# VH-VL binders against q9h9l3: the designs that were tried, part 9

Target 1, 176 residues: q9h9l3
Amino acid sequence: PRKMVAIDCEMVGTGPKGHVSSLARCSIVNYNGDVLYDEYILPPCHIVDYRTRWSGIRKQHMVNATPFKIARGQILKILTGKIVVGHAIHNDFKALQYFHPKSLTRDTSHIPPLNRKADCPENATMSLKHLTKKLLNRDIQVGKSGHSSVEDAQATMELYKLVEVEWEEHLARNPP
Short names: E, the ipSAE of ESMFold2; O, the ipSAE of OpenDDE; V2, 0.75 times the mean of E and O plus 0.25 times the DockQ between their complexes.

## First folded at step 1 (VH-VL)

Design u9 (framework fv_unasnemab)
Fold by ESMFold2-Fast, scan of step 1:
Structure u9 (fold): chain C 176 residues (1-176), chain A 124 residues (1-124), chain B 107 residues (1-107)
Amino acid sequence: as target 1 above (176 residues)
Amino acid sequence: EVQLVESGGGLVQPGRSLRLSCTASGFTFSDYYMDWVRQAPGKGLEWVAEIRSEAYGYTTYYAESVKGRFTISRDDSKSIVYLQMNSLRTEDTALYYCTREYGDYEGYYYMDVWGKGTTVTVSS
Amino acid sequence: DIQMTQSPSSVSASVGDRVTITCRASQSISDYLNWYQQKPGKAPKLLIYAASSLQSGVPSRFSGSGSGTDFTLTISSLQPEDFASYFCQQSYDTPYTFGGGTKVEME
């Protein structure tokens, strides 16, 4: 069996003007959507902007959050050697300060067959919310109180499964 | 179409005031940060001021050279950003650009739309 | 304030040439760097953001690289429409600061 996981991270703003995107939550689910990891993560720098509308992160979540260095180690142990699925996943890898091999990376924001199924231009970058609504008939990221990274990771895995056979065949024929 | 149109420039004497306006169209103005950037004749670009969106409390930032003299403000109902320039100096002579600033979730900010500019000449 | 130093101030080049422009920050700005193109009598146009991300509609011959303090803008094969001035800009902290500019001139 192929070991495959889906990831979604939430970032908060640190540094000058809150410009630096620092990891503040990470959720990882397995092929069936079961949660393998879901922790709030404490950045090593002071949080200037919680970006709560998008991240769902509030000050209370930081009280018992796992320190970044510890969380990073735990996350990388889960990701290493697996096929990792995400949406605009390079943002997650950047927040983790991690390079995952392209051959083992699946980005649902850059899979032409997935866009085609959603009646969207094949080369356009579509939001996770839009693809999930069109293809799974499910509303995610509802309201103004932020996103659930567990919900987003689960939706991302389900979206990938819709094109998995076709896309894996394509990648075998056209290695990245 | 997305566009920004600056107005209000002109010739003024040192020590006087001038107000620049920038009218936005073709996008949801209230969602964006807005900036003013100036360019002295034959010189490079100098960032002047930024005003954030309502979601960020209309926070303002200024270049050190204009702090205490210039005030950036906005009227979201009219899709206009203003630059009130007081105590003008000859060094303020420049073409003043209005820009739309895009900020992504990763915290990257960049000026993706620029107007054609309005000329301010401060001379005796 | 963060100082941005651009080099060269000008470069003479021919169509088809590879042109490189460098930008140095006085302190680490990670990858919070943008590149703009300005043609004579026109407003600047965004080319690259986040040090290496190409703005929509910008030709692939433009590329950016670097992190920390040292950054490079490369034009792999100069075209007639590329004769212009180029400016780097740090977005790491206010006040935002621009490099002095590089004028790419016809040889």
Scores: ipSAE 0.000, ipTM 0.510, lowest interface PAE 12.9, mean pLDDT 89

## First folded at step 2 (VH-VL; framework fv_amlenetug)

Design b1 (at its last look DockQ between E and O 0.02; V2 from the best seeds 0.00; counts 0 for: pae E 7.9 > 2, placed apart)
Fold by ESMFold2, look of step 2:
Structure b1 (fold): chain C 176 residues (1-176), chain A 124 residues (1-124), chain B 108 residues (1-108)
Amino acid sequence: as target 1 above (176 residues)
Amino acid sequence: EVQLLESGGGLVQTGGSLRLSCAASGFTFSDYAMTWVRQAPGKGLEWVSAISGYGDSTDYADSVKGRFTISRDNSQNTLYLQMNSLRAEDTAVYYCAKSPWEYDESGYDYFDYWGQGTLVTVSS
Amino acid sequence: EIVLTQSPGTLSLSPGERATLSCRASQSVSSDYLAWYQQKPGQAPRLLIYGASSRATGIPDRFSGSGSGTDFTLTISRLEPEDFAVYYCQQYGDSPYTFGQGTKVEIK
């Protein structure tokens, strides 16, 4: 069986009016929640809006941050060949300029059995914060300091474990 | 002004090969994923393949996997599609398309700019 | 892969009438990442709507999108002569990205 990792990224605003999202932090944890990667990343273009309220990224974090191209290489080496779990994970892959095989991708924002456990409609899109509170009785993303990508990646892995057996069996009989 | 111009289409026998090109201008080519979409005569649109800005990550529709290869040359601002083992069902107009990169403004993989298309005809 | 089924296949209407086009997904579209395109004969598709409900730059406000999950709708509140064309939905929530088969809006 393939190893599983969970990923979460934080983005800052670049481009006109800061509306383009660029990768500024990435955290990867293993199945047990141990941190495999956690780095601040310097975008290749000027940061217009740090989005600190949500991203937790401030100017001092960028002073010694790993340049995007180098960080991307490190991250892709970890992800290649693995089942990658995330929440709204397409955003993370897009920020990495990366296509991960669909058969190896698990998105906790789009798993009907997980919604059922939360007593939500199967087609509803639920936030990571809401699912984590409801199903794990844990508060994440608290306070005004922004999100922790390590905390969010760990929560995402624990959520997936709640439905892992059922969902992996579903995907095996319904190959993407 | 974003411009995309496909070329390299034509008539090819089944089992043959053809390489399509898409010349890009008006944007920083290496910052954007690029996509090929095709349309068989009188039919709808079919996503074919996509490639990351650096060219090191690719994705393919199952119908073309193993036969088609997407690539890019960022120094020449050119996207390519190498088409091998062509079949009659590959007959289509092939478009190159650009995605916006504004995902806080829904900058995901919808296509805001398209080329004119180039016709590939595969005869038996 | 997510299959998009559009209905009706053909919609015959007169200028000034309201058009309602449906797009149904075989499974929930992640984050409602659904786009609508207009295509006229001999031309490339033109983006109308993204994110299920956001109009692309330069698109008139008579075009509106709605829906979520598996059911999405494009509405043209008052058809103009230039609106008679084929319309496609596209999901971009999960790879591979897929298109519906099209709805032709034609003059009655």
Scores: ipSAE 0.037, ipTM 0.656, lowest interface PAE 7.9, mean pLDDT 87
Fold by OpenDDE, look of step 2:
Structure b1 (fold): chain C 176 residues (1-176), chain A 124 residues (1-124), chain B 108 residues (1-108)
Amino acid sequence: as target 1 above (176 residues)
Amino acid sequence: EVQLLESGGGLVQTGGSLRLSCAASGFTFSDYAMTWVRQAPGKGLEWVSAISGYGDSTDYADSVKGRFTISRDNSQNTLYLQMNSLRAEDTAVYYCAKSPWEYDESGYDYFDYWGQGTLVTVSS
Amino acid sequence: EIVLTQSPGTLSLSPGERATLSCRASQSVSSDYLAWYQQKPGQAPRLLIYGASSRATGIPDRFSGSGSGTDFTLTISRLEPEDFAVYYCQQYGDSPYTFGQGTKVEIK
């Protein structure tokens, strides 16, 4: 299989007023969309806002959640050495307190050819939901029960596949 | 093409009211939080108010709390700012600004697109 | 509220020179939620940097952001004629979301 994975994380609000985004779920899929990792994660500090309508996280999910430090180790082990695909992936890495090498990172929110294919402005930031609907004719993040990080990771990988050849060639000519 | 077009600005007397509009196009409007930022003549930028994608969360600067109301009509792709009890210090160019991310509880991040602004002048 | 103080107020430089702009916060900015904007006369602001160090789409690589906690820096490695403008920092780590007062980069 290709040395490529897609990641999506869900965050909850911690700290004053819940404005600090803390990792609460992480999903990683391989090139074929198979789930390699999917765990609820317990932040090291008190959760002020579960952000359930977006994150899908509820208090019950935290009862047996994996402690952050442990989860981080597990996740980093999976990501190391691979090309990591994500949407607005800087948020995921920030929540993980980990930064993957730029040369091995692919952010579908910053791929102009992908936007062009979706008839969107190349320099605009489009949502994963919009791109998925436009290019894959699939609805994700429906309802108000929260996102599925597995679904989002899979969608992200599928989107990247649409422009993989072109984008990889571009990156080869223009290393980050 | 992403476009944000503000309207509704003009001259108003102190204590008066004004309603600003921002027409959005080129993106899925309801997926993104929107924000009003203002700039007094010759001055810097000031965050005024923000609203979540679905409109069920709002926030305001202390300087406008109780006087301004932010709202949106996602069916019309339009952002609004109702301004009441206007004061001289509210005189500014008012920008509508788009947040870059969908469905974030913070709802009020940084801004990847801005309109050209509409001028509000409050005089006695 | 978090007060952002930018320095210097005005930076006079020539094309080709390196520009270093500072943004200091009165308290730590959570998760490095700090953005930089460029504004030219008569125009709306334009996003340059988000997350303290991430360059926005379409922004030339001569622009870079760094810093954490209370001290942040915007660097323009080699000024182009079109880079002379006012630059603002903005934090979105805590409400109210505040801007710095701006730094004007003008031609020497």
Scores: ipSAE 0.016, ipTM 0.570, lowest interface PAE 7.8, mean pLDDT 92
ESMFold2 (binder alone), look of step 2: mean pLDDT 90; pTM 0.924

Design b2 (at its last look DockQ between E and O 0.05; V2 from the best seeds 0.00; counts 0 for: pae E 12.0 > 2, placed apart)
Fold by ESMFold2-Fast, scan of step 6:
Structure b2 (fold): chain C 176 residues (1-176), chain A 124 residues (1-124), chain B 108 residues (1-108)
Amino acid sequence: as target 1 above (176 residues)
Amino acid sequence: EVQLLESGGGLVQTGGSLRLSCAASGFTFSDYAMTWVRQAPGKGLEWVSAISGYGDSTYYADSVKGRFTISRDNSQNTLYLQMNSLRAEDTAVYYCAKSPWEYDRSGYDYFDYWGQGTLVTVSS
Amino acid sequence: EIVLTQSPGTLSLSPGERATLSCRASQSVSSDYLAWYQQKPGQAPRLLIYGASSRATGIPDRFSGSGSGTDFTLTISRLEPEDFAVYYCQQYGDSPYTFGQGTKVEIK
């Protein structure tokens, strides 16, 4: 069944001198790339470092942001029981303080057939930007204003679809 | 097998210009940010300039801003440093170095591989 | 810009001894984005530690990093002959990326 979503999160620096990575935006798309969730999220702790170069998050985005506890509940309701696709997805789950079953997790940074299609070493960790350019002929994460988590989630789903049949068959034969 | 090989160093007069090259192999060049780091004789390391994987973002140390230009040719796997208005203080071994992180959002810009370096000597 | 100050400037030790190298930042290093490099005469620097405490691939377990905020340490538990070199710390939490001035570990 096609109960599958893709996720991408953005983090800001909180805690002493900004050394803690805290969730500040989350985007979730369905199998066809339609947005199911896209919210700025207010960390419970003071933001020390917006990391705007990468996150795209500025102080103005926090004014009406959804508090972490509420956002987390909304996000987990969407993810629970579904196959969740992401790129380096363990970082997203850590920011959400969430443990998703490995059997339902698909990480496009660790799928050997995907790297093979991109003419990259099978066990190398390749960026989402590189894989998207090589396999989809599309430039993402362009410019100096930070990344779009919606764009990243959509690209991640499209990349997974290129190897879905092959990889799902592999996982069925070799359960995690 | 990652390899970085610098070239283009030499002796140049103050006020002169020089272009350094770094030939990269063994990895997908366009996927990684690249950096120039220099080391004056008997001194420590000084970060000079950085460029993003596709070349859309460049960064410079204040000591070289306006005089040096970093660029890259991803079709030839080559990094460049164009050095203009050279000063005696620019005398150093110039190293080409690679970022280990494939994700721009990471903030992880330490250097997992370095070239052998190329010596630039600026004299009057 | 964050200024990194390494101490001591020179550390004179014998093989088998423990080396402890300090790196202090003028202000907090964001996310403990601090790396350590080893440089031998006539050679390029070699990555040892990143993220304050993570060992790079191929680096022996006698090398360890620790610390957070403004105070970081590189420890070599039992010096081998090949470990006598200059060591540099580098922060990458804020632009511009800055290096310490180096600590020379020399044979006593």
Scores: ipSAE 0.006, ipTM 0.485, lowest interface PAE 11.1, mean pLDDT 86
Fold by OpenDDE, look of step 2:
Structure b2 (fold): chain C 176 residues (1-176), chain A 124 residues (1-124), chain B 108 residues (1-108)
Amino acid sequence: as target 1 above (176 residues)
Amino acid sequence: EVQLLESGGGLVQTGGSLRLSCAASGFTFSDYAMTWVRQAPGKGLEWVSAISGYGDSTYYADSVKGRFTISRDNSQNTLYLQMNSLRAEDTAVYYCAKSPWEYDRSGYDYFDYWGQGTLVTVSS
Amino acid sequence: EIVLTQSPGTLSLSPGERATLSCRASQSVSSDYLAWYQQKPGQAPRLLIYGASSRATGIPDRFSGSGSGTDFTLTISRLEPEDFAVYYCQQYGDSPYTFGQGTKVEIK
C-alpha cells in the first residue's frame, strides 16, 4: 500500500496589489500526524501583502526563509509516489507550481461522505475549520495570529481517515 | 442548505448609481470568497467582481474598474456591489456566486452556488 | 485574457440522443482548470463539472467532461427532457477568469 501524507500551505500576496498568491509556508505530515516538513518559504518576488490574519506569516518569518526553488525541490521529493491529502489542495499545488497525479490526490473539500458525516449538504464545500469542529470536536484557526499549517495538515489527515475506507473503495470503482 | 438571495436591482438612468445586496445563509460566510457575475439580456455570463473572505482582496473586470466597488459585511452575511456611473451596457441580471475555496486561498476560481439574480436596467 | 469559444452555437437533438459540446481556448488552460455550467431559462447557472473532468456532487452520471490544453468537451450520454438548456464553460487557470459564449441545447 502507498504511503499517505497530508499537506497544507500558507500563501502571501505578490505582484500588483498583492493579488498573486505565493507560497510562504508549507507543512507536511504523515498518516500519524508526525511532521515531515515545516518551513517558511521565500517567494522569488517582493511580498506586497503578508495576509497575516489568516496566513500567520509576518515579515520576520521571511528573514531566514528557504528560497522557493530549494523548498519546492524538498517538498516534491517528499510527495513523489505518495497519496497526498489536502483541503482545497489544488491551491497548494498551484502555489507550489506542481501538480500531483489526480489518482494519487485526495481533496477533503470534495468528499461527499465527509460532508454527510458532518451533517452538511453533500454538494456544498465546507471549510476545514467547520469540518474539524463538527467531526473532531476541535477548534483550529482560532485567534488573530493566523493559521498553523501543521495544525491544518494534521486536521486534514484526521478528517480523511474518518472516510478513508469508504472513499478508497469509491475511487477504486470510479478512478479519476 | 446554501442560499444566496440578491436584491437592489431596478431601473436607473445613465450616469446613476445603484447598490446591490446578496444575503447568504447555510454556510460560514466569512470563510469563502464571493463573486458577482452578470448576464445581459439574451447574452452569456460575464465575471464582474470578486472579494476574499474578510474583504482584504478585491478583484474587478476591466469593464467596471473605477466604477464598481465590491464589499461585504460578514456580521450580516451580506455581499454588496456599489455601482456608480452606470452605462447602458451594464444592463444585466446580476448574480451572487459562492466560491468553493476558503478565504485563505484568495482565489475565486469557479462557483458552486449561485443566487437567482437581480435585474439592473440602465436607460437614457 | 483567455478567450473561450464554444461550439456549436445551437445543438438541436431529441431526448435519448448523445450531446457533444466543445469549448476551445485561445491558449492552453493551466492544469485543466475548466468548469461547465448548466442554465435553464429563467434560472441561475448550476455547476456541472470542475477540473475539466470532475463531476460536481449531485450531477447525474450522464454528464461527463473531458479534454486538456485548449480543447475541452462536455458530453451528455443520453439527453433527458430536463437537459435542454444553455451550457457554459469557464476557465480559472489564468486571470482574468473567463466564460465561453454558451451552447444552447434545444429539442429537435
Scores: ipSAE 0.558, ipTM 0.866, lowest interface PAE 1.1, mean pLDDT 93
Fold by ESMFold2, look of step 2:
Structure b2 (fold): chain C 176 residues (1-176), chain A 124 residues (1-124), chain B 108 residues (1-108)
Amino acid sequence: as target 1 above (176 residues)
Amino acid sequence: EVQLLESGGGLVQTGGSLRLSCAASGFTFSDYAMTWVRQAPGKGLEWVSAISGYGDSTYYADSVKGRFTISRDNSQNTLYLQMNSLRAEDTAVYYCAKSPWEYDRSGYDYFDYWGQGTLVTVSS
Amino acid sequence: EIVLTQSPGTLSLSPGERATLSCRASQSVSSDYLAWYQQKPGQAPRLLIYGASSRATGIPDRFSGSGSGTDFTLTISRLEPEDFAVYYCQQYGDSPYTFGQGTKVEIK
């Protein structure tokens, strides 16, 4: 069976008025939650807003950050051919300027069986924080210091494992 | 063009209830956190309550916690504030306000668009 | 809670003059998450500046923000007739988010 990874990205504001979301950290974990990749990434454009309260990114993190083009190459090599799990994962792929095959993509924000386990409406979009608290009894994204992409990627993988058998079987019967 | 229009204000007695509405247009409502901010007559601005884009996180100022309930109906592009057990100090113009960023679906930030407000008067 | 103190309370100036408005925080504002708003009588606030120094969309370049930590400044380089209003600072770095009490800029 295909190897499975989980990804999470943190973005900063670039471009006019900081409205463009540019990749500034990416973390990838394997099925067991071991970190395969975790790098701060320097956007190709000037950072206008670090968005630190949500991103966890500070100016000091950018001093030795990997340039975007290099980081993208490293990340895509890891993702190629794998089932990639994420939460609202479209945003992560957009920041990577990349589109992963839909048949190999798993988005924990849109899995009806996962919502059902959380006693939430099956077609609702739920935050990672809410699902993690409800189903894993863990608090993530605590305080105003920003999110940890490693923590978020690990939580995303654990959430997917709760419904993996059911959802993989569903997708096998109903290919996207 | 972003538009926010509050309604539901009026005169109510102490201990009473009132529900405020804010109709939103000109943006994808569910992508943005929404906030209620109030301003007592002749006074400054006070943050009241906020709700995340999908409505799964809510936040309240201590002065209203347990008495006010923020909610939203994303199918109707409408934000609500249910105000119970009203007190004289709740008298204010109530504004709905929009956070500027969809990136993080948090329930609070600075506010790039504001409604024109609706007046709530609580008489003793 | 972070208390924001604005000074002066009232600033009486003529059109064409430079206005300097101060906002002092009781403790350092996390990541300089400070915004400035303009409010005219009977109207809602309008965002001018966010992140201490970033100008909001559609705001003329005569408005500028500066400062960090506990001391922040809004500068209007040359007052226009439409700039006579009340100005509020707001911090959004630490919960609960708070506003200053306002500075009224009025025509002399």
Scores: ipSAE 0.005, ipTM 0.535, lowest interface PAE 12.0, mean pLDDT 87
ESMFold2 (binder alone), look of step 2: mean pLDDT 90; pTM 0.924

## First folded at step 4 (VH-VL; framework fv_amlenetug)

Design c1 (at its last look DockQ between E and O 0.05; V2 from the best seeds 0.00; counts 0 for: pae E 16.7 > 2, placed apart)
Fold by OpenDDE, look of step 4:
Structure c1 (fold): chain C 176 residues (1-176), chain A 124 residues (1-124), chain B 108 residues (1-108)
Amino acid sequence: as target 1 above (176 residues)
Amino acid sequence: EVQLLESGGGLVQTGGSLRLSCAASGFTFSDYAMTWVRQAPGKGLEWVSAISGYGDSTYYADSVKGRFTISRDNSQNTLYLQMNSLRAEDTAVYYCAKSPWEYYRSGYDYFDYWGQGTLVTVSS
Amino acid sequence: EIVLTQSPGTLSLSPGERATLSCRASQSVSSDYLAWYQQKPGQAPRLLIYGASSRATGIPDRFSGSGSGTDFTLTISRLEPEDFAVYYCQQYGDSPYTFGQGTKVEIK
């Protein structure tokens, strides 16, 4: 009975040598893939590495970006009480400095039936790009201009929907 | 099937150099951060160095900074550790380890697969 | 850096008994990002738990992780002969991602 959303975040590098991952964009979509949230976010610390080829983030995107504290509040309002779907989602929550209940979290990087459906080893962790290609016959994260967090969030939701019934039943029998 | 196979270990004198290799298979090598972890005889695990999927980011423990260099050849699915100015305290089994996530999203985090390790012995 | 202290150093138990291992952090571990590993003699470590309480694929139900903040626990509900080994905790909430010194579970 709870609503389901999918989230994907892009991070830039801050701190010494840019090794700290800081939230720079967040996209949230609903069950149907409609965009509920998509904002560039300004980290509280100086950006050392935009990681553009991966993140798609450029300096120009930070000019009118939403301050982190404000964006975090907006995002948390959307996530609260929802089942949140993501791929390797701990990275998103880490960047958000947010703790979502495990019972309401779905990580497509840790769903053995999804790997099985993609003819991949159940014990392996597969990339979102690989699973999307195998199961949805769609190419994401193409080129060198960076990822689209909206595209990634939509793909994540569609992947989960393929195994939703089976996985929800599994979780009901084996609550986290 | 994910496989990691270390090689290059052996006996070396103090001040000497050694190059370790880790051959990876069963996954898209360039998508994942790789790590070296070592274990001195009868001791615990110590993180040594990590590298991002495409090698654009490297991490080092303070104990090896300036002496060790981590690198990778994604065309050969191989991870390397160049060890210079070796010391007795560098004596250990060296493991290569795989991270479960795409490298660009975070650091090296935790490790879902490990190699069998290769022994490095540094003597005076 | 975050220092992880495991206790006890050695735990002597019999097969069928319950094992409780502690991992204490010098400061709060962000988002409960803690992993547990098992290492048998002459073998590489094996991932047991991630995210403080999530069991890795293929790991038996008798292994469970719990805790948050600075206090974490690995529980083996009923020890099997193959469970006698050294166990390590590792945090990945704050770089560098450090290991505990290990707890040896040995047969009584």
Scores: ipSAE 0.103, ipTM 0.711, lowest interface PAE 2.8, mean pLDDT 92
Fold by ESMFold2, look of step 4:
Structure c1 (fold): chain C 176 residues (1-176), chain A 124 residues (1-124), chain B 108 residues (1-108)
Amino acid sequence: as target 1 above (176 residues)
Amino acid sequence: EVQLLESGGGLVQTGGSLRLSCAASGFTFSDYAMTWVRQAPGKGLEWVSAISGYGDSTYYADSVKGRFTISRDNSQNTLYLQMNSLRAEDTAVYYCAKSPWEYYRSGYDYFDYWGQGTLVTVSS
Amino acid sequence: EIVLTQSPGTLSLSPGERATLSCRASQSVSSDYLAWYQQKPGQAPRLLIYGASSRATGIPDRFSGSGSGTDFTLTISRLEPEDFAVYYCQQYGDSPYTFGQGTKVEIK
């Protein structure tokens, strides 16, 4: 039986005018929501915009942050061979410079049964905050000090569990 | 307490231009999509234009496309509608309306809060 | 474009009576994303119902919504004097968003 994890990442702005998104935090939780990985990550490029309102990343977090290349190796070792759940997960994989097999990828921003449970359009892209409030009766991403990637990864796993049986059966019948 | 206050309405000639403003308070303005809805005298409601929370996506009804421009200034908590090439059929009360969705840029919105509206009258 | 047709155009009733307002869509509304608004003279619309059947915050339980697909209903179980107004349905399942033409509920 294949193991399942949820991932969430926070990015900062690098490159010209801070327009490039570079990985600065990654959290991975198991099926029960236990934290398997949670590190601040130092991008290989100069940080132009910490994006703190959304990322929660501040200069002090970078002082002892794990260099990107090392962190990437640690993260990929955890992800390999597992079903990986995320929200708008293509952004996380892009920041990791990594492509996870589509058959092992679950994106809570694109699961029609989950949207239906939230009384939302089946093919719309819903925010994690909205789905979590609607379906789990919890507020995440509270305040303007940025998101917690641990909190977000845990919420993402809980949301997937609400539709796991239905969606896994659907994917078995309709392989990507 | 969410409050939306429209301004900038008035009398303008056919072919003229006008800019509407909507001052927002009581919520984090940049987190929500905003919409203009209008109502001609004695008529029902008509969706006009919408803009995402960051302003990166804009949407227009076919009847106003190419003539109206929606914009926002998140530093001033203000929504705008620039109306050019005005026609008699644009005469209406214009309402500023807030989407219930935080951050999400759906094409699917109902409106949980409305302003009191500002009247635009287009005369020939 | 989804056209919403409300019926009746005008509903004349006495306080205490049950009001039933209909909204029919030209195509099935995706996920039953239909809202109802109340509008009193000189006032902005007020949200009553979203998702066909969910009451907005602060809306009395005498207002209820039902229906699916192409046929939707707003019910006011017992009309109060403050309920005499125009009611609009709105679909938000497909762009562009469209409104019905309204049903006026007036005192008989």
Scores: ipSAE 0.000, ipTM 0.471, lowest interface PAE 16.7, mean pLDDT 87
ESMFold2 (binder alone), look of step 4: mean pLDDT 91; pTM 0.926

